Miniprotein binders against Mucin-6 (MUC6). Designs and how they scored, part 19

Target 1, 185 residues: Mucin-6 (MUC6), of Homo sapiens (Human) (q6w4x9r395to579)
Amino acid sequence: GHCSLEGGSFVTTFDARPYRFHGTCTYILLQSPQLPEDGALMAVYDKSGVSHSETSLVAVVYLSRQDKIVISQDEVVTNNGEAKWLPYKTRNITVFRQTSTHLQMATSFGLELVVQLRPIFQAYVTVGPQFRGQTRGLCGNFNGDTTDDFTTSMGIAEGTASLFVDSWRAGNCPAALERETDPCS
Key: E = the ipSAE of ESMFold2; O = the ipSAE of OpenDDE; V2 = 0.75 times the mean of E and O plus 0.25 times the DockQ between their complexes.

## First folded at step 6 (miniprotein)

Design ye6 (from ye1 with L80R E87Q; at its last look DockQ between E and O 0.01; V2 from the best seeds 0.00; counts 0 for: pae O 5.6 > 1.5, placed apart)
Fold by ESMFold2, look of step 6:
Structure ye6 (fold): chain B 185 residues (1-185), chain A 95 residues (1-95)
Amino acid sequence: as target 1 above (185 residues)
Amino acid sequence: DAEELKKEIEELIREAEELLKEAERLLKEYLETGDPELLLESILEAIEAIFLLREAARLAAQLGDKELVEKIEKLTEEARKLAIEAQKIYVEEHE
């Protein structure tokens, strides 16, 4: 299964359902019992300076009970807040520079993340077949059916991306009051 | 309604073609001016075109129209080539 975050604001789910959203928060991309230690993959979006995208991807985070690996557009990789030299390896995870513009996070549990750093910060998520039917989040449920990929965190299938995406916000959004008049939430 | 679905597919294709024309225009303007913002905009327009074509292809497959799927795939390849070209130029000239 493949899920992509492209062009700053476009997502294509594991079931190949494309959608666009604009938001300035951290969102859950992928949760699954297949990820060890309550692992989740998350995406951080912020305001963009380009006219064709109001918000864009600025970081991808892998969070579990043991790790908080952040890959950000400033090209610094951290785990639990400490900057790491690449290649960086834990028991289950390896992060390395694939090319001058791409980083890769490979894991022993069937998750692979490729991050394009330049010219546009983009992310490509690949999961093995053991994840089929067992995912939640912005990347959808990976059940072969695009009609229910917009299932919210409360289990409600929505017809539009906005309510679906909003339901997958993770934690506080630091500028919530400042964004009350912003067209993007 | 197969006719309504086909109309939606053709609208997506039309929008993607407009985006590709704009992406080509922006790339040409970049080559004359050297303004990296134009190159980034060209890349983003091409990526949006690919996005619309992915949706068009999904709907065309649902319709079962194999000729339409092939048309969309050819246009997607054109969009992909433009996006790759523009991104390579950016990396080579602004890295």
Scores: ipSAE 0.393, ipTM 0.743, lowest interface PAE 2.8, mean pLDDT 84
Fold by OpenDDE base, look of step 6:
Structure ye6 (fold): chain B 185 residues (1-185), chain A 95 residues (1-95)
Amino acid sequence: as target 1 above (185 residues)
Amino acid sequence: DAEELKKEIEELIREAEELLKEAERLLKEYLETGDPELLLESILEAIEAIFLLREAARLAAQLGDKELVEKIEKLTEEARKLAIEAQKIYVEEHE
């Protein structure tokens, strides 16, 4: 399954459902029992301009009981708040530079993350087949059905992206907006 | 002392060699089976080998043993090549 965060405000789920939102919060991209140590992948969005539609991805975070790995738009990688040089390896996670513009996080448990640093900060999430039907978050439930991808954290199917996205906020942030405007990078 | 340091370096090298061998095996098995997990494991093992060799290099430099440094450099190059090859394959399959 492949999930993409592109153009600052576009998301394509594991089931290949595209949608758009504008928010300035940290959102859960992926939760699954297949992630060890209560692991979760999250995305941090912030304002990139003056309007509400000018939002962009600024960081990706993998959080578990043991690690908090942050890959930020300024190419800084931290674990538990400490800056790390690349390549960086934990027990089951390795972060390394794939190209001059791309970082990659490889894991031993079927999760792969590629982060494009320039010209637009974007993220691409890949999960193995063992994750089928066992994922939740902004990347959807990976069950081959696009119609139920907007399932909230409470297990309710929503009809709009904004309500769906809001349910996966990791903190108390303003409500997400669904606008048909150009994203900001 | 110098002897203890040398033993530590040699142990790191040994571990790195084992990891490199495993990485090669995993890559070969991937090429036969197509299991993406094997490819990823190969990458991780190769990278781990590089980490160990970095430490070995640091210690060898302190010891001033040119022969060990050369050995470490050769192994590092092998590990790097393998890691790059495996990563290239991985990226191509995920494009």
Scores: ipSAE 0.020, ipTM 0.315, lowest interface PAE 5.6, mean pLDDT 90
ESMFold2 (binder alone), look of step 6: mean pLDDT 85; pTM 0.830

Design yk1 (from xk1 with K18L; at its last look DockQ between E and O 0.03; V2 from the best seeds 0.00; counts 0 for: pae E 17.8 > 1.5, placed apart)
Fold by ESMFold2, look of step 6:
Structure yk1 (fold): chain B 185 residues (1-185), chain A 83 residues (1-83)
Amino acid sequence: as target 1 above (185 residues)
Amino acid sequence: DPLEEAKKLIEEALRLALEGNPEKAIELVIEAIKIAAENNLPRVIWEALLVAYEIALRTGREDLLERIIKALEEAIKILEEQG
């Protein structure tokens, strides 16, 4: 299954349903019992600076009870707020620079993330077949049926992207980058 | 050509895994990753990684993924040397 975050504001779900939204928040992109330690993949959107109503993807966050990995244009930041040089490895996760413009997060649990850093920050999420019918979030439920991909966090299928996206906001809408320090200042 | 060679290795790896030979299948995936890195084909490395995870899923052999991760680390070094 493939889910993409392209052009700053466009999403295509695991069931190939496209939609667009604008919002300044962190959203749950993918949550599944197939992710260890209550893992979730999250997307951070912020104002693009071109129009005050437009937003774009600025970071992707993997969060579980054991790991917090924030990928943005400038760096990878972990649990203790420390910027990491690549490759960065835990027992289950390796983040490495695929090319001068792309980073890749490989995992042992069937989640793969490719992040394009330039010219536009974009993300490509791939999950193995074990995730079928077991995903929630902005990437949809991966059940082969596009009619219920806009299912909210309360389990209600909505006809519009707006209500669906709002239901997947995470926490109190933290800042676009979740850093305490910048080691490359 | 190297793109076609790597793609054939990836296809054969899946067949070998289904035939009950997941260790040999992972060896072919590792070879495909090396060919892709040596020829600056990073999309093929991505495809090989996905096949490796599918093999691990179908065979229950998550231990084989550690070999793939090591191969990816080596491939990153090769790509860094090239550009």
Scores: ipSAE 0.000, ipTM 0.129, lowest interface PAE 17.8, mean pLDDT 73
Fold by OpenDDE base, look of step 6:
Structure yk1 (fold): chain B 185 residues (1-185), chain A 83 residues (1-83)
Amino acid sequence: as target 1 above (185 residues)
Amino acid sequence: DPLEEAKKLIEEALRLALEGNPEKAIELVIEAIKIAAENNLPRVIWEALLVAYEIALRTGREDLLERIIKALEEAIKILEEQG
């Protein structure tokens, strides 16, 4: 399964469902029992302009009971707040520089993350087949059905992206918006 | 243990680079590459290359990559001879 966060405010789920939203919060991208240590992948969005439609991805975070790995748009990689040079290895995660503009997080448990730093901060999430039907978050449920990708954290299928996205907020943030205006970046 | 020795050198190289000594860091990487090649440890060579690139990029010392390239060329020869 491949999930992409592109163009500042566009998301394509594991089931290839494209949608757009504007929010300035941290959202759960991926939760799954297949992730060890209660692991979760999260996306941090922030304002990139003055309007509500000017939002962009600014960081990706992998959080577990053991690690908090942050990859930010300024190329800073931290674990539990401590800045790290690359490659950086934990027990089952490796972060390394793929190219001058791309970082990669490789894992031993079937999760891969590629982050494009420039010119637009974008992220690409890949999960193995063992994750089928066992994922939740902004990247969807990876069950081959696009019609139920907007399943909220409470297990309710929503018809709009904004309500879906809001349910996956990791914190108290403003409500997400659905707009057809050009995103930031 | 050649594996542990090479990995230790790579880790030390990164620390040295952080401390502001990229040249010495690259020397350790080169040594690690050599050890890895002589003991048929290609994964260690890959790791060494990643570290070398990071050092060069972070310190603005891309010139040091020339030394790494030479070391890699030698390493490849060694690996080919081993089969």
Scores: ipSAE 0.489, ipTM 0.781, lowest interface PAE 0.8, mean pLDDT 93
ESMFold2 (binder alone), look of step 6: mean pLDDT 81; pTM 0.775

Design yk2 (from xk1 with R43E I69Y; at its last look DockQ between E and O 0.35; V2 from the best seeds 0.00; counts 0 for: pae E 6.9 > 1.5)
Fold by ESMFold2, look of step 6:
Structure yk2 (fold): chain B 185 residues (1-185), chain A 83 residues (1-83)
Amino acid sequence: as target 1 above (185 residues)
Amino acid sequence: DPLEEAKKLIEEALRLAKEGNPEKAIELVIEAIKIAAENNLPEVIWEALLVAYEIALRTGREDLLERIYKALEEAIKILEEQG
C-alpha cells in the first residue's frame, strides 16, 4: 500500500483516494496494530502562505512507546531532542539518507517512509500487505474501498475530507478546511 | 573482502567526523570510493557519497564536498574502463 503527502496539502490514501485539506496541526497519519509498541506515524502541517488556507507539510513523526523520530527539512531529532547524524539505527528502524534530497526510514515491521526534503517537503508512506484492512488515520483504512477511507477516529465514515481530517488532530489546533470542496468565492 | 574493507572505512569516517576531524573523515570516504570503484561496487560508492553529505552537513564543512565530487568523477572513469 502507498500513501502520499504532497505539496498543496494533497493526500492520496492507501486505497488511492485523493483529497486536500488546510490545517496547522499535527495529525495522525497512520495507526495500526502492525506497528510495534503502539506506534503511530504523524504529519505536522504549518502555514505556508499569506492565509490559514495555505498550509504545507513541515515534519513527519514516528512515535511509539520506545521510539520518537522527528524528520523535518533541517534535521532528524530523536527521544532526547538531540539532532542525529545519519544513518540512525535501532533494532528495528533505520533512518538514512537515500539521496542528497531524500531521507528513508526503513523498518523490520513493514513500514517504509521516504521523505523529500527539497525543493518541497513531501512524504511517501509504504506499508506491506500485512497492513491491509488494519490501518487508521489520514492514509485511510487500506481495505480496497475508497468510500470508507474517510473514517474518523470514532469509527464514523464521513463524506467530507475536512470532518475526517479534523477527527485525526493530535492537539488543540484550527480545524482543517478542504480546499477542493470550498473554492474561493 | 573489498566490500567489508570499504564499509569499514566508511564507519571509521563517521567516527572521526563525530570526534571533530572531518578532513581525515573525508579522506577515508575517498579511499572507500576508490576501493569500491576498483572492485565494481557501485552501491558502496553511493553509500559513501551519502555519508559524505551527512558529514558535511553536521560539521558545517560543505567545502569538503568538492573533494568528494572529484573522487566520484574518477570513480566513474574507473567503472567505465571496466565495461
Scores: ipSAE 0.013, ipTM 0.472, lowest interface PAE 6.9, mean pLDDT 81
Fold by OpenDDE base, look of step 6:
Structure yk2 (fold): chain B 185 residues (1-185), chain A 83 residues (1-83)
Amino acid sequence: as target 1 above (185 residues)
Amino acid sequence: DPLEEAKKLIEEALRLAKEGNPEKAIELVIEAIKIAAENNLPEVIWEALLVAYEIALRTGREDLLERIYKALEEAIKILEEQG
């Protein structure tokens, strides 16, 4: 399964359903029992301009009971809050520089993350077949059915992206908006 | 202990790179690769390569990667002879 966060506000689920939203919060991108230690991948969005439609991905966070890894445009920060030179290795996670503009987080449990740092901060999530039907969050449920990708954290299928996305907020943030605007904003 | 020696070299390489000496850093990585190959430690080679790549790209010295590639070729030959 491949999930992408592109163009600042576009998401394509594991089931290949594209949608757009504008929010300035931290959202659960991926949760699964296949992730060890109650692991979760999160996406941090922030304002990139003056208007409410000018939002963009600014960081990706992997959080478990044992690890916290924050990948932003300028740094990789770990549990102790220090920026690290790469590669950074834990028991089952390795973060390393893939190209001059891309970082990769490789894991031993079937999760792969590629982050494009420049010119646009974008993220690409890949999960193994063992994750089929066992994922939740903004990347969907990876069951081959796009019609139920907007399943909320409470297990309710929503018809709009905004309500779906809002259900996966990791904190108290403003409501997400669903607008057709310039993908570069 | 070849493993510890190679790991130490990699750590020193990172230190040198952070201090602004990527050339010397890459030399240490090359040495680590050699030690790793001679002692059948492919995982250490992988680590060394990742470190070398980080050093090269972060310091803007991609030209140094050529030396690493050459070292890797030699390492592969050594590993194949052992297998």
Scores: ipSAE 0.612, ipTM 0.831, lowest interface PAE 0.7, mean pLDDT 93
ESMFold2 (binder alone), look of step 6: mean pLDDT 81; pTM 0.784

Design yn1 (from xn6 with T59E; at its last look DockQ between E and O 0.40; V2 from the best seeds 0.00; counts 0 for: pae E 5.2 > 1.5)
Fold by ESMFold2, look of step 6:
Structure yn1 (fold): chain B 185 residues (1-185), chain A 83 residues (1-83)
Amino acid sequence: as target 1 above (185 residues)
Amino acid sequence: SDLEERLKREIELVEKWLKELEERAKKGGISEDVKKLIEEARELVKRAKEALERGDLFEAAVLLIRAFLLLRRAAERLAEEEE
């Protein structure tokens, strides 16, 4: 299964459902019992500098009881706030530079993350088949059915991306905006 | 949860580090850049404590990471100014 965060504001779920949103917050991309130690993958969005209301992906965070890994455009930071030179390795996780513009986080538990650092910060999440039907978050539930990919943190299928995205906020922050491209914005 | 307890402990360590940097900064005077970094880190730690109190563990974790980055930068610049 593949989930992508592209163009700063676009998401495509594990079931290939596309949507876009804008918000200044941290959101849960992926939670699953297949991730060890209560692991979760999160996305951080902030203002992009294109317009006042427009936001873009600025970091991806993997967090569990044992690991804290933040990948941003300028640095990788781990458990005690230490910036790390790559490659960085734990027993189950390796973060390394795949190319001059791409980083990869490879794991032993079926999660793979590829991050494009430049020219635009983008992320590509890949999960193995053991995750089928066992994911939740902005990347959807990976059950082969796009009609319920907008399932909230309370288990309710919503009709709009904004209500769905707002339910996955990791914190108290402004409601997300869903928008189509507007040349005046 | 174990994550909540980890975050409480990390906040205590960050607050101790923040206090140490503030004391070093007073001794020799500090540039405005270092003052801003320390002040921003203090605000992020305050927000992390508030998030933890609400049970927003992932927000708290991200805010602490940002605070750590600012404190590392502040410490580097303080070391350069002390040379």
Scores: ipSAE 0.034, ipTM 0.409, lowest interface PAE 5.2, mean pLDDT 78
Fold by OpenDDE base, look of step 6:
Structure yn1 (fold): chain B 185 residues (1-185), chain A 83 residues (1-83)
Amino acid sequence: as target 1 above (185 residues)
Amino acid sequence: SDLEERLKREIELVEKWLKELEERAKKGGISEDVKKLIEEARELVKRAKEALERGDLFEAAVLLIRAFLLLRRAAERLAEEEE
């Protein structure tokens, strides 16, 4: 399963459903019992301009009972608030520079993350087949059905992205705005 | 828990950084935007502490991440303004 966060406001789920939103909050991208130690992958969005539609991804976070790894747009990787040199290794997670513009977080439990630093901060999430049907968050449920990807944190299927996205907020933030995907983006 | 202890340590680090940035921001010529970022970060840290007291480690962690990012932005802008 491949989930992508691109263009500052575009998401493509594991089931390949594309959608767009504008928000300035932290959102749960991926939560699954397959992630050890109550792990979750999150995305931090912020304003990138003056208008409400000018939002962008500014950081990706992996949080578990053992680790809190933040990859920010300024290429800083931290664990528990401390900057780390690359490659950085924990028990089952490794963060390293893949290319001059890409960082990668590799894990021993079937989660891979690639972060494009420039020109646009973007993220690409890959999960193994063991995650099929067992994921939740903005990346969807990875069950091969795009029609139920907008399932909220409460297990309710939504028809629009806005309420779906808002349900996966981590913290108190303004409501997200929904827009149609632009094929030219 | 281990996470709780780590979060406590992180709070201390962030508070230390807040203090440093606030001191720098007291100097003349610092933009109000930077000051606002620092103030917002401080509020987030406060809320993180409250979350920690409630045992909501996830909320605390998320708040600290946001605080950290704001402080990073503040620091970068301060560096530019001091040049």
Scores: ipSAE 0.514, ipTM 0.800, lowest interface PAE 1.0, mean pLDDT 92
ESMFold2 (binder alone), look of step 6: mean pLDDT 84; pTM 0.825

Design yn10 (from yn1 with E10D W17E; at its last look DockQ between E and O 0.03; V2 from the best seeds 0.00; counts 0 for: pae E 6.2 > 1.5, placed apart)
Fold by ESMFold2, look of step 6:
Structure yn10 (fold): chain B 185 residues (1-185), chain A 83 residues (1-83)
Amino acid sequence: as target 1 above (185 residues)
Amino acid sequence: SDLEERLKRDIELVEKELKELEERAKKGGISEDVKKLIEEARELVKRAKEALERGDLFEAAVLLIRAFLLLRRAAERLAEEEE
């Protein structure tokens, strides 16, 4: 299965359902019992301009009981708060520079993450077939049926991306401040 | 259990970084943007500690990730302002 975070705020699920959202929060991309140590993959979005409706990906985070790996748009990779030089290895995870513009996180448990650093920060998530029907989060449930990919954190299938995405926000996020309108538009 | 102990250590590390950043800010001019980043990070750490005490380890972890990213952004901006 393939899930992508493109164009700042475009997402394509493991079942190939595309959607776009606007938000300035941390979101759960993927949770699954197939990820060891209660692992989860998360995405951090922030404002990308002067408008509250323009957001972009600024970091991808893998969190488990053993690791907190952060790959951020400033090209720094950390684990548990400490900056790491690449290639970086743990027992189950290797992070390395694939090219001058791409980083890769490879794992022994069927998760692969490729991060494009330039020209824009994008991420591509690949999971093995053992994840089929066993995922939840912004990347969907990977069951071959796009009609229920928008399943919320409460287990409710929604028809719209916005309710689905909001349910996967992690914690309280700052509300966007209202801005005065631009007189040119 | 291991995650809970890791989160306690993470809180201590983030609080240490916050304190060091606040001390650097006192020595030089501080923009409103850096001030807001520092204050938001402090609030996130407070909420992470409360979530940890409630046993909501997932919420605590996410709040600490946000705090760390804000502190790194603040430190970079402050270093530029101290030039």
Scores: ipSAE 0.033, ipTM 0.449, lowest interface PAE 6.2, mean pLDDT 78
Fold by OpenDDE base, look of step 6:
Order: sequence, then structure tokens, then C-alpha cells
Structure yn10 (fold): chain B 185 residues (1-185), chain A 83 residues (1-83)
Amino acid sequence: as target 1 above (185 residues)
Amino acid sequence: SDLEERLKRDIELVEKELKELEERAKKGGISEDVKKLIEEARELVKRAKEALERGDLFEAAVLLIRAFLLLRRAAERLAEEEE
């Protein structure tokens, strides 16, 4: 399963459903019992301009009982607070520079994260087949059905992205705004 | 940094939420679990602010996320108890 966060406000779920939203909060991208130590992957969005439609991804956070990793456009910060010390290795996670503009977080438990730092901060999440039907968050439920990807944290299927996205907030923020995906963007 | 500014805004928001929950709690009838969640969240916010003051953005971010999750849980449980 591949989930992408692109163009500042575009998301494509594991089931390949594209949608767009404008929010300035932290959202849960991926929760799963397959992630060890109650792990979760989160995305931090912020304003990138003056209008409500000018939002962008500014950081990706992996958080578990054992590991804490924040990847932002300017730095990678880990458990000990050290920045830019790559490669960073834990018992089952490695963060390293893939290219001059890309970082990668590799894990032993079937989660891969690629982050494009420049020119646009974007993220790409890959999960193994063991995650099928066992994921929740903005990346969807990875069950091969796009029609139920907008399932809220409470297990309710929504017809629009706004309520879906808001249900996965990991912070107290204003409601997200929904816009249709522009195929030309 | 952009992250720092975001964290500052989040602190303001979580403090507002915390205050609102505390006011609702004062109206009576909250469970010990909800009370505990609110107290723990308050402590995390405090620690997050301290971390931010010393420039530890990573620690601040982690603490705030935890606080948000606790407050969300508290709010949900409180809503259930008020029904």
C-alpha cells in the first residue's frame, strides 16, 4: 500500500483514492496494530500563505512508546533531541538521506517513509501486505475499497473529506476545508 | 521556525480547550478517569511550554501531541457522561 501527501494539500490513500483538504493541524496518517509499541505516523500542516487555501505539509512525526522522530523541512530531530545526525538508527528504525533532497525512514516492521524536503515538502508512506485492512487515519484502511476510505476515527463512513480529516486530528485546530482534487495540479 | 510558530499556536489552542473542559468539569458529575486525563494533559502542556522556552522543539511537539490526545479523550468521555 502506498499513501502520498503531495502538493501541500493533496492526499492519496493506500487504496489509491485521491482527495484534497486545507487544514492547519496535526493529523494521524497511520495507526495500526502492526506498528509496534502503539506506534503512529502523523502529519503536521501549517499555513503557507495568507489565504485559507494556502496550506502545506511542514513535518512528519513518528511516535511510539519507544521512538520519537520528527522530520521537518529543515531538520530531523530524534529521541535525544539531536538534529541532522544521519543515519539515525534505533532497534528497528533507520533514518537516512536517500538523495540530496530526500530522506527515508526504513523500519523492520513493514513501514517505509520517504520524505521530499525540497522544493516542496512531501511524504510517501509504504506499508507491507500485513497491514491490509488494519490501517486507519488519513491514509485510509487499505482494504482495496476506495468507497470506505473516509471512515472516521469513530468508525463512521463520511461522504466528504472535511469531517473525515477532522476526525483524525491530533490537535485542537479549526475545521478543515474541503476542495475537489484538481487533476491538473 | 515554522514548527516553532505552529507549536506556539497549538499551545494557545490546547490551553483554551483545557480551560473549557475544566469549566465543564466544575458543573459536576465527572468521573475520576476524566479528571485524571485533564490533570495529566495539564501537566503535559506545562512541560511542553517549558520545553519550548528552552528551545527543545522536539520535546515540545511530542508533549503537545500527547496532550491533545488526552484532551480529546477527556472531551469524548465527558460528553458521554453528560448524556
Scores: ipSAE 0.091, ipTM 0.518, lowest interface PAE 3.6, mean pLDDT 88
ESMFold2 (binder alone), look of step 6: mean pLDDT 82; pTM 0.793

Design yn2 (from xn6 with T59Q; at its last look DockQ between E and O 0.71; V2 from the best seeds 0.00; counts 0 for: pae E 4.9 > 1.5)
Fold by ESMFold2, look of step 6:
Structure yn2 (fold): chain B 185 residues (1-185), chain A 83 residues (1-83)
Amino acid sequence: as target 1 above (185 residues)
Amino acid sequence: SDLEERLKREIELVEKWLKELEERAKKGGISEDVKKLIEEARELVKRAKEALERGDLFQAAVLLIRAFLLLRRAAERLAEEEE
């Protein structure tokens, strides 16, 4: 299964459903019982221009009870907030520079993350077949059916990407409230 | 829990980093933009501590991630302005 986060806030789910959203928050990309220690993969989006519709991916985060790995355009930051020299290794996770523009996080539990740092920060998530039907979040449920990929954090299928994405916010995000009051120009 | 203890330790480390950057920013000649990044990070750490106190471990973790990103940006800008 492959999920992508590309420039212009475009997402393609594990079931190949494309969508776009505009938001400045941290979102849950992937939760699954196949990730050890209640692991989750998250994406951080921020304003990238003068328009509220100009948002982009600025970081990808893997978080579990044991690990916190933040990958951003400029550095990898781990458990204690310190930037780490690559390669960075734990028992189950290795983060290394794949090319001059790409980093890779490889794991022993079937998750692979490839991050393009330049020219645009983008992310590509790959999960093994053991994840089939056992994922939740912005990357969808990986059940082979695109009609329910917009399933919210409460288990409700939504008809619009914006409601679906908003349900996967990982906390209160003030920029979302400001968008509701912004006049169209 | 193990996650709760990890988050407590992480908050302590982020607070230490925050205070170090605050001290550097007080030297003068540092832009208000850098000072605002540091102030925003302080607020996020405060909210993370409050979330942890009420047992909202996931919210605490997310707020700390945002604080990390702001502090890193502040440190980069401080280094650029000191050149």
Scores: ipSAE 0.028, ipTM 0.428, lowest interface PAE 4.9, mean pLDDT 77
Fold by OpenDDE base, look of step 6:
Structure yn2 (fold): chain B 185 residues (1-185), chain A 83 residues (1-83)
Amino acid sequence: as target 1 above (185 residues)
Amino acid sequence: SDLEERLKREIELVEKWLKELEERAKKGGISEDVKKLIEEARELVKRAKEALERGDLFQAAVLLIRAFLLLRRAAERLAEEEE
């Protein structure tokens, strides 16, 4: 399963459903019992301009009971607020520079993350087949059905992205705005 | 828990950083935008502490992450304004 966060406001789920939203909150991208120690992958969005439609991804975070890894747009990898040198290794996670513009987080439990630093901060999430039907968050449920990807944190299927996205907020933030996906993007 | 203890340490570090940035921001010529960033970060830290007190480690962590990012932005802008 491949999930992508691109163009500052575009998401493509594991089931390949594209959608767009404008939010300035922290959102849960991926939760799964397959992630050890209550692990979760999150995305931090913020304003990138003056208008409500000018939003962008500013950081990706992996958080569990054992690890807290933040990859920010300024190329800083931190754990518990402390900058770490690359490659950075924990028990089952490694963060390293893949290319001059890409960082990668590799894990021993079937989660891979590639972060493009420039020109646009973007993220690409890959999960193994063991995650099928066992994921939730903005990346969807990875069950091969795009029609139920907008399942909220409460297990309710939504027809639009706005309520779906808002349900996966990790904090108190303004409501997200929905916009149609641009086929040219 | 290990996470709880780490979060407590992180709070201490962030508070130290907040204090430093606030002192720098008291100087003349510092933009209101930077001050607002610092203020917002402080509020997030406060909320993180409250979350920690009620045992919501996840929420505490999330709030601290945002606080950290705001402080980094503040620091970068301060550096530019002081040049």
Scores: ipSAE 0.641, ipTM 0.851, lowest interface PAE 0.8, mean pLDDT 92
ESMFold2 (binder alone), look of step 6: mean pLDDT 84; pTM 0.826

